# VHH binders against Regulator of G protein signaling rgs-3 (rgs-3), part 39

Target 1, 363 residues: Regulator of G protein signaling rgs-3 (rgs-3), of Caenorhabditis elegans (q18312)
Amino acid sequence: MWRSYKAETPELADETQEVDLNLHDSSESDHEGRQSRSASITSSTSAPASNDVTLQVPITNSSATSPTPSTGSMYFIAGMFDGKEKVNREQPPMPTTDGVEYPRAASWAAGNCANVLNDDKGKQLFRVFLFQSLAEENLAFLEAMEKLKKMKISDEKVAYAKEILETYQGSINLSSSSMKSLRNAVASETLDMEEFAPAIKEVRRLLENDQFPRFRRSELYLEYLEELLPRSYAEKWAQSFEGLLGNHVGRHHFRIFLRSIHAEENLRFWEAVVEFRSSRHKANAMNNLGKVILSTYLAEGTTNEVFLPFGVRQVIERRIQDNQIDITLFDEAIKHVEQVLRNDPYVRFLQSSQYIDLLSKLK
Short names: E, the ipSAE of ESMFold2; O, the ipSAE of OpenDDE; V2, 0.75 times the mean of E and O plus 0.25 times the DockQ between their complexes.

## First folded at step 11 (VHH; framework vhh_5c3l_4)

Design g8 (from f3 with A33Y E57S; at its last look DockQ between E and O 0.37; V2 from the best seeds 0.00; counts 0 for: pae E 5.7 > 2, grease 24.3 > 24.2)
Fold by OpenDDE, look of step 11:
Structure g8 (fold): chain B 363 residues (1-363), chain A 126 residues (1-126)
Amino acid sequence: as target 1 above (363 residues)
Amino acid sequence: QVQLQESGGGLVQPGGSLRLSCAASGFTFSDYYMSWVRQAPGKGLEVVSDISGSGGSTEYADSVKGRFTISRDNAKNTLYLQMNSLKPEDTAVYYCAKVTVHEFSSGWYLDWFDYRGPGTQVTVSS
């Protein structure tokens, strides 16, 4: 019974910001008629001679008395970089696993940063990650901005806006434009919340495009998932290779094992093909990924070369060349790689200390 | 046993509309991503549209955006594809498919189809 992972796909808020890439195709047509001057390069052959001139440059031994360099005491003005006491910000507490099921925690890595931020335990784990990454101020700033937005227009709101600026102006990495807008907003007698929008957008973008992707790949997140992993899930991997590969924790342990036996390129190829198949709605992305996979894993002499049966690579190459790229492009290749992984590495993994030790830790 | 059965295909004129249905059985329908896939004569397999288990997330091929709408009724275990403004290029066998999903550190990825229906023929011709 494959427990249907309810991929509760969070509602991707369709912020299709139409980035109107007005590619102004400035088709400047300048026709300049470059005249084809036929200059006749005459081939003259002449071979001239070997003259051996042995110029004996005399080695004049001038004993230049090395002046004793005066030990100028370079007073290293150890400029007191007043190490601003990194205020011993107490590490945020780790969220407990109490009341958290594995699918819930796994869903934090799905979609966008909102998935982890909208979950109390997820947000706390992400805060710990941000603290470790010296980026906690970004989340704290957003939370402060949310608080500010909920305040009614009052002297208290203005005071809080000033406090936000004072607290974060030196700790968040904002563009000069966004920082100027933020300062203007706080200097105004009438707090225009729109003037905060550039700073909020920039911090959100930083979390979404940098911190959140790092969080999803972090050991902190993986360890939390592993703690939540039911033993029954791991036990089912002994019966389902697909179950092992389909699970983030399972693949992590399998990857460690594959690395130990120098077979990790097969798993990397498998992951790349899954990513390729997931891009199926974006023709250009699929085409690009297909070419990258070919060059990375199927080209002869590559570091990640995957061995395929004769003809499989040539079929893929031909299809890419002929622009016959669809979701089936790597079907024969991935079947072969899966068979290779199933026949030996998978069997050995199930007998390995890597798998046995994991099972012993799980409840 | 998982079963998928497409219906609603047929002959339609250019600019016409069709609604495809797929009856699903043998699994918890609401727990899986579903896809419509098509294959035109002499062409490869094209994923037309995907929909999440809840129906809250949908994706479309660029070729059908704004013309096709995927939906589902989980109470009826039925997947739908509303096809409007049909073109001759939409002529294909249309398949309903159950999607395999993987959890990666970088997110959830839609992979291959573990099950597909027998398909229904859609022909757009004057």
Scores: ipSAE 0.746, ipTM 0.950, lowest interface PAE 0.6, mean pLDDT 85
Fold by ESMFold2, look of step 11:
Structure g8 (fold): chain B 363 residues (1-363), chain A 126 residues (1-126)
Amino acid sequence: as target 1 above (363 residues)
Amino acid sequence: QVQLQESGGGLVQPGGSLRLSCAASGFTFSDYYMSWVRQAPGKGLEVVSDISGSGGSTEYADSVKGRFTISRDNAKNTLYLQMNSLKPEDTAVYYCAKVTVHEFSSGWYLDWFDYRGPGTQVTVSS
């Protein structure tokens, strides 16, 4: 059913795309010889995972409290804080799911942070995420700058510009040059918005490069998506391995299942290759990611070692050594990994309580 | 079956312009991200540009930003690449590619080029 939905925004991926289930027919290898240098589960948990949610902090019995919305206990985190004036912060309201279809909410993770910021529900959800992450000042600063831009030149505008500087100079992380530009712009009292541009650009870059990727991976966003996920989408995963892997909610549940059987490494590799391919327009980033993937997942004795058919790792190594890194670098490796995941863990997932319980919850 | 056919390549002097076209058939063109990909002699594949199914979202390789413009005409099932201020390093075979997209942490975006055309040669030399 998800194949028939059209995107509501220009940056939403078209959900009518059919994943080619036959892409894996040309591979006949089935290799399950994985080894880990650190067989201890404690050592395995020390390796960073690229899709970790970092929003959650330990819950403590703090005197500061917030109302609990229907989406869970994350709001208690805002009350667990000492030594700073942030203890008295008011939580923004969660956006409702009323009138929101899954494709619209899924589109918020697409592209860059403009996607989420240009949707009223998405922006509000992102604001809640930033509040819970103690980073709400970045968005608030940008909003204050938009309000300032719209004001006519007046004593009121000058006063507001000074208020913005006082409010945010200690909380937003700007370079020395951008902070100087901001102070000069406020002191000038001409309030030429071009003088604010360096600060605005840097704060937007902070949101884009750190907070937005964390939002896309956050439990907050995943839970919002899951509440919107049609049962028919999840039912299609039984007919399409690619559909399961390609769906943000589906992949989340598949990961939980894989962790329960100590078999997550192939999925982590798959995700790393997807990220590698997503850096395709940034040659330096793609080159670096290729080297990181090799050292993290493919080299002998690594904690997250993925085992490959004879010669496949060596070809990847040779291409990296020869500076022949392009988007196809991991094609043979990922084809094998997809086959390994499809042949056993995927079938077991479809029979697991993780999948069956999810289906019983969906509408 | 998916079919893609590039055209518009040729020989051009440095600083010149070319417009590439790609005729698409065998799928609902407006539903899919499309890409231009190039391969210079003796080098690997470089993804030059992407465009969303509606045409509302575009992305460019750093090497071509400000010089190349991707566009599409969904009524004609045609993808375009306007190439201005061409340099000798732009010499390559240029491919039109249909993209399979997944929901992921970097966005909805995964560029797996399951289908591409035979390519069109662009040569920039004096």
Scores: ipSAE 0.099, ipTM 0.591, lowest interface PAE 5.7, mean pLDDT 75
ESMFold2 (binder alone), look of step 11: mean pLDDT 84; pTM 0.854

## First folded at step 12 (VHH; framework vhh_5c3l_4)

Design h1 (from g1 with A33Y E57S; at its last look DockQ between E and O 0.22; V2 from the best seeds 0.00; counts 0 for: pae E 4.5 > 2, placed apart)
Fold by OpenDDE, look of step 12:
Structure h1 (fold): chain B 363 residues (1-363), chain A 126 residues (1-126)
Amino acid sequence: as target 1 above (363 residues)
Amino acid sequence: QVQLQESGGGLVQPGGSLRLSCAASGFTFSDYYMSWVRQAPGKGLEVVSDISGSGGSTEYADSVKGRFTISRDNAKNTLYLQMNSLKPEDTAVYYCAKVTVHEFSSGWRLDWFDYRGPGTQVTVSS
């Protein structure tokens, strides 16, 4: 019984930004009408032709000894990219796997960046990733801001705000507006925490939209999951093809194997169909994904072309054309691809060094 | 054996309300995402709403957003769909379904249904 892990998808706070479209009806009226004028003017003029003068200026051959260009040492001004060589950056310690079960670690990728940040081990792993990505300042800044927020208004709080600005103003990629707001906040005698909000929001957005997606697909995260993977999970893949595909670590190893036998397009197609089905609440997203899948995997001559039985592609094409797109659009296609994968690649995978070596590593 | 049984369907006037229930058995109900899906006559299968095992996450089709509410009582192994402001276009057979979930690098993905109930008819007419 595969326990479907409780992915608490965080509530997308429906920030219905009421864009108050104050249509200012500026009615202004004004009139004026004026005039016509035509003017024509013509003029003409002329000619002249002359003259030949052949002046034979003499080719005096003065052999000017070209001075040997002194090899000016192009001092490559190696522009001091004051890349402050983060030379003395101490690598954050890797979190241990102690007390971490596979489902907990898998859940860090289930939703948004908050899932990994709210977990002590997850946050530490993410910190290591950010360090490797030269982006650890983003997390450190947010933590400093949280600390600042918890401080009572005192000289110590003002001093800490100044320290934050000094520490991060050169290392965090903030917009000019957010940086200005941050500077104003620190210059203020009354440390209005709302003036820090633009910078906090921007850094959070960077983590959520760039760093966190990269983390979830990183080798660092995958290796940590693999270390946590119970051997019993991997053993069950020999009995459940669905279990293999449904697991991130299992699917990764299966992908490596499929690449070795030039059959990865089948797995890519499967993943695309799953993504399509996962978009089931958004009609426009489903429609777009359906068309992308058709063009990427089912069109003749594509690099990711999957082979389907006769008529299966035509049914999909017709349904897309007729705007009959629902969650069942690829049911016959995916069933066929799964069957193809089950009959040969899956069997071979279970006998492969890729799977056997994995099993030997797992506890 | 996994069993799902829908109830609460019926005839209702436009603007009316219904509450569907689904009794679940044969599995650890709280460990799985559950869905309500519907099929109108001559139309495809529409996923109406999804809910996480804990009930902390919910999603709705655009067609029912703001009108329908999915909930669950894990102690009773029961899934619910509160349907308000019903429209003629909501006429369908409604099914309770157990959802398959996969781990992806882009997040967890809801896939197909491994089990579905026999359905309950909802008819919205004057």
Scores: ipSAE 0.816, ipTM 0.963, lowest interface PAE 0.5, mean pLDDT 87
Fold by ESMFold2, look of step 12:
Formats: sequence, C-alpha cells, structure tokens
Structure h1 (fold): chain B 363 residues (1-363), chain A 126 residues (1-126)
Amino acid sequence: as target 1 above (363 residues)
Amino acid sequence: QVQLQESGGGLVQPGGSLRLSCAASGFTFSDYYMSWVRQAPGKGLEVVSDISGSGGSTEYADSVKGRFTISRDNAKNTLYLQMNSLKPEDTAVYYCAKVTVHEFSSGWRLDWFDYRGPGTQVTVSS
C-alpha cells in the first residue's frame, strides 16, 4: 500500500520484525504438492517462456533444441550447415573480471541497455551474448554509426558511410522502409545524421526490446555475476530477506531451492510485480502487464495461482475493470507474498545445501 | 524522522510554468532515488519522474516527457521539478517521494516508496 504523509506522524520508526520460530513445527504452507500419478497428458507447459514477447515464428538459431531428425539425409544436411558456420565464426573474447566489483556488474542489468553499453566490460560481455545469439551485427552497426557521427565531413566520412552500408545491409534486420532510408542517406553524400535515424532507431529497438531482456536473464551474465559475488554479500542475506531477493545471484539460488519444494509461484509473482513497477512511465505497458499478472497469477484454478488473503484479489480485479491501474495496484498482494516467502521458505533456504554450498565457493 | 515537504504549487494558465521544490531531511539524501508522483482528481497515482541519488539518471512519464525536468541539489537536500507548457490535465496534487532500493539489486529495481510528503496542489485552468 502507498504510505500517506497525512495518515502517519512525522516521527516514523523503522519497522522491526522478529522471526517467529515457534511456527517451524507446523508445515501449514501448501499441503497439496505435485502428486505422483500416472498422468499421460500434460499440456505443453514445460516450454521455458518466462518473458517471451509476442514474436513471429521464424527459425532463428539452431543452438537451441534441434528439430527431431527423421532420416539419414536430414542428418547430412543439418550437420554440414552447422559445422560450416561454426568453423567460420570466431567468438569475441570474454571480458576479464580485473577491476570489476559486483555492484558495477550488477548495475549493467538495471534500467535500459544504455547502462550495459556505457561500460567497457559490460559492453564486451553483451557483445559475447549477442555473438552467441547470432545478433552481434546489431551492436557493431550502432558502434559504426557513432564513429560516423563523430567524423568531420570528408571523403573519408563518405567512404566510411558506404562501407557501413556494404557491411551491414545483408546482416542487420531492418524493415524495408528503414533500409531504404539508410540507402538514401548514404547515396545523398550529405551525410546528415538525421537521415540515418530510422535505421538507428529500429536497431536500438531490437536490442532494447528483445536482446537486452534475454541478456539480463542469461546464464552468461549470471555466471559473470556469481564469479564476482563476495561471500560477505551472500552472508548478509541471512539478516536481510530483501537483500536476498534484491540480488540477482541470490534470487537464482533461492529459485532453485523453491523449485525443489514445489513453491516457485510466489517468487514468479514477486518478479512480475517488480517488472510491472519498472514500466511505471509507460502507461500502456503498465496496464498490459497488470492484466497479464491478474490472469497468470491471480485467476482461480491456474497452476500459477498465488494464494492471497480474502478480498485482496477482488480489489485488484475491480481496479482493473474500472481502469484504475497505477503503481500501487499490487501493493497489498506483494506484501502478503513477501510475508509468505519470508516466514518459511526463506528460513529453510538459509539452512539448505543450496545456500551453504554457494557460501563455501565464494571468496 | 524522514521528512519531505513540497512547495511551489499554485494556479497557472495553460502554457504556463511552475517550479516545485521538495525539502528533505532525516536521511542521507544523496543515497536515494527520488520521485515526483501526482494524483489528479478522481484518478490514481502517476509516477511523473525519477532521479538517481547522484542526479545522473532521470526518467519521465510519457505524459510529461519534453515538458518537465527533474533535478536535485544534494548540497541543499532539495529535489526540484520544473514544469513547462502546463496543460489542464497536469492539474493534480504533486508529491515528493523517497524510493526504496534494495542493496545489491542486480536486474530488478525495487521501486517501493517508503515515504512521501503531504503534497502541493497544482491547478492549470484558463
């Protein structure tokens, strides 16, 4: 809930909460878990699609799960294609961790992709991610545009603009109108950077809306972060539930633990609300995310259903129906979910091998 | 102990300008993101703008982008909102808010507002 200045006195004490250990003898959380039954039909729910944007279904990258082979001739064709492309590609070097502390690397995922692109080590890590995703040309194009912009008008600048078009027109994924604008900008030889803007904007949208969210959740980025995580940071999670949830590495290990006890839904809801709040400056996106959260986590009978106290769901549903969506929409729900996570799974996580083994390998 | 006090509201005509201020005390001002949040009559809360503790990173709602500018003076513990080209739909109570950020957050910003001031009324009317 939103805190009101008028509802509270100026002398506000910090909230102090004691952990109630006398409830540890009651397993009163979810007494209905996954039951071992001979269920022959499960929906296609096993696909990992946690932050999947609505995209057209093109075949993009064969490094994911390959199609099931049917014949020996299919093996020959698939093997030759993959082998040839792998031989011709040279991955960019991984950035070293020299001089990088955890807070710096963690900040690369915050906000939009400008944060990662404005850091030499972060940009290099993102470049490796894009290479693995067969999309490194998008960043290279933007870098070339920045270099072009900084050049003074000259025969060299005109030649470089033509080189950029030749190098990237076959590899960057632009709409036909943006590609036409790019060709016209180069052909005019005025080299007015405003004429490049449609192409630059479209490539930035690809990075921001698709590639950067995938980078933020990628194993590549997570492993880089974990290499940097000090043991002292992870040790502080024992005194701060908010510290555990606020840390990308901490959330990853907590998620693994929650999966082992079949209780991940509360964390998924928590993350969805955080994303909802991050869209606070884009009213259409925030409205859409609010509706998605309601239908995914708060609808009756869904497998992702989060338990809420009596009446809380109804208030949220009423506000959405009345188009009264703001950043406070889920405040009561998320307070409850945090309480549920804090009171039992968090305490058990701190005693688990998942947390203890992590601590033992951190420096 | 956290105290936030907004000022600078008033009545202006469409196209006019106002500058809001927020005096902050009871916490280390430069450590926290700060926000301006508004509530129009009969409407919910809208986060108008945010600014990082250093002042180096700013964000704006689409409804005000290009017309409003957030800034801060950490030496004076003061947050500002310059509002230009005001429209009748900007009529609202404007609140200054302290943003809660979890230590070592990596990929998710936790934008829970701990405290806000009592607000200042802005009315844009011809």
Scores: ipSAE 0.239, ipTM 0.665, lowest interface PAE 4.5, mean pLDDT 76
ESMFold2 (binder alone), look of step 12: mean pLDDT 82; pTM 0.838

Design h2 (from g1 with E57S; at its last fold request DockQ between E and O 0.45; V2 from the best seeds 0.00; counts 0 for: unsure alone 64.9 < 65)
Fold by ESMFold2, fold request of step 15:
Structure h2 (fold): chain B 363 residues (1-363), chain A 126 residues (1-126)
Amino acid sequence: as target 1 above (363 residues)
Amino acid sequence: QVQLQESGGGLVQPGGSLRLSCAASGFTFSDYAMSWVRQAPGKGLEVVSDISGSGGSTEYADSVKGRFTISRDNAKNTLYLQMNSLKPEDTAVYYCAKVTVHEFSSGWRLDWFDYRGPGTQVTVSS
């Protein structure tokens, strides 16, 4: 990925049929964003319009609503109703943190799902996430297919292929054509692995495009990261505002603090501008993001409105109107927003129970 | 004090090649992603390519993919852009830029700061 991470022992690469080398510009969706009422400050502290705005790299189901799977929903993923060991399922074990440093675990989110699947601790954490989402069958299916591929043609291989179909045909969500190909492949005594490819590809695509983005924003992953976070990393946030904002755990705690004082809108704007800047190689997506940022955060009267010095919004609006969108579009606005965050809420955060209690819990 | 110095520009004919270099100092070069950006006459800034701190990951604008190659030598604190099959529309001032990477729940995200060198002119003309 974009920062160096030292790999340990190579993972079981054969457990995946395909290593997807895509770098994904996925969206962030963490909160409903309603603050209820009423701040007497000049900030809009309402719900962020978290949306998947990387238009040429589709990221499905990244709406503004956060799933809270630990709250009341046992079954809300396709296929969860037909799983085995339903209400009495044995949870897979949580990976230990032994021998895992924070940068290694943080890198699992850096790109595509190969990052997490090629790390033994990361793969196990992702398996726990899938179990909690009632979707563990997707990874299990792919693992079963790798085992099948390695078997020699035999009665055992035919029996295992039939077992796979019986186990998974009611639980994995395949198109009619892919399910037909899967059944045909199992019925064929030649067990041509090419006939399994449509099903494998669809399950890989679901894992990559739906479940991995949800893992990255999950409380499970965030809590694992926080358990690994050295106190010294969090102590450095007192000397580096950028360090606080750029760290997944740090930004989470800063957001909680900002919500408590009804002042989250500047952070949401900062995040949106980073997404805009990161979409730099997708001109259509970047243009659309610029327009969305203007209408969501800079238009007068929105609940997400950030306040800028006179003339700054108007320059942005004219540039968008004149189709003069480039990576610098929000430079003056973001400079102001960072100053606002740095000069008051950041200082107060460092003195808050949110930060101090976190430090006391870290090693 | 971040310092970036581009070199290697010049006049070339269409179809030709150039190699740009960027000497970097004032920061731990290997810790940061880097970009090449360009500004064609009368146009805004376009990020041409990005490369990770280790050099293991790269990304390119569609307009240059397959023709340009970004690379780095961390022992020499130097960023490179190999430009092949140059076209008149590649005419621009080219800059290198330091990139900050953030840990977002949407994936790691590349930021932008206007810390550029003075740039080097590339002109592709018959």
Scores: ipSAE 0.799, ipTM 0.925, lowest interface PAE 0.6, mean pLDDT 80
Fold by OpenDDE, fold request of step 15:
Structure h2 (fold): chain B 363 residues (1-363), chain A 126 residues (1-126)
Amino acid sequence: as target 1 above (363 residues)
Amino acid sequence: QVQLQESGGGLVQPGGSLRLSCAASGFTFSDYAMSWVRQAPGKGLEVVSDISGSGGSTEYADSVKGRFTISRDNAKNTLYLQMNSLKPEDTAVYYCAKVTVHEFSSGWRLDWFDYRGPGTQVTVSS
């Protein structure tokens, strides 16, 4: 699990290196030369005009009766979205923030779904998210499987396995193969947990690859983090631009501000470069991301075009063309963008109602 | 002040092994992800391996996967790189680096190196 930067206040090493501007005056002088020449060359050539061929292909007016589009096919799509709104869905309670520190909650998003599921508060927040997303059955099924696994072989265990199948067979999104395996496992009454493995694996994959990524991007998770954010963290952003960008809540508020001043492309570019740098162990991924960044942010006329100093873009283009892609590819570009952000948008953000209101809300 | 100092580099034959060490000071070592990076003559900067602050997560470049092992002793403020089955292509200056980590909705991201050691030379030659 990667850990976020605790904002260690960088001691500004006051290395006032006196750059001794020894203006060496070297004077030297001279020469001279000349020359001239002229050359003219003219040449002419002419060639020719030819021919007319007017082929009058006749406009036969065949009134092809446009076949009336048969209205039939639209009916089938309406019936599948009769997702029976479970009318009596009881909303799971929101976890309190009591005993939760910001780094703990931030760590739920750091890696895989296990990080949130292995935390009691995280799991509860994720359950609320799943409920809001109409996907609570996936977690409930896994919990039921864990309960089943802990039960001793008994008539009660067989009954519970049948109840699980009856409860979830219509609500969990399993492949036909996994569902068949689940049904066979229950029908065998041996209740070997290996027979349940396909269904468990598929539901875990759904949580890991779909629901958990959505949770990490959710407003629910962001709001919970903001509630946990110490005021001291936000106060430190006034001294650390890196601390602001590195924090999920801070970057969110800064993004809102940047959008209001039409400067969000700079932050998007920054995020893309970070993603590029994070792919550092996968050469093909770096190469692909590098090309995507070039085309998305550095190409002329793009919606997300970031303005770079002359020559910076050309160096990046050349390096990509020459297959000289490494973690340093965007170093000059990102330094420039960070400097642009630091010099105006960041200063304005710290004076904005967006930041001030956040500070007033935080404990 | 943050300090990083690499050691354990040297000359080794192909197929040989080396263990690099990096002594860290001036920060809470266990709170930060660490990297080994290398630069060969005339080549770009390659990230060899990363390790989380706790040591529970590790990543490796495809070029070194299965041959190199990153580890850390947080009680000793020391980062290690065990290098086995060394190849001539592994010849480089190896640097220990403190890694910047950002909170992203796609997961935490390893970004740049706020501090890097002076490096240690590793030469793999017959």
Scores: ipSAE 0.849, ipTM 0.968, lowest interface PAE 0.5, mean pLDDT 87
ESMFold2, look of step 12: ipSAE 0.264; ipTM 0.689
ESMFold2 (binder alone), look of step 12: mean pLDDT 82; pTM 0.837
OpenDDE, look of step 12: ipSAE 0.825; ipTM 0.964
ESMFold2, fold request of step 15: ipSAE 0.636, 0.329; ipTM 0.840, 0.736
ESMFold2 (binder alone), fold request of step 15: mean pLDDT 81, 80, 80; pTM 0.820, 0.816, 0.821
OpenDDE, fold request of step 15: ipSAE 0.829, 0.822; ipTM 0.968, 0.967

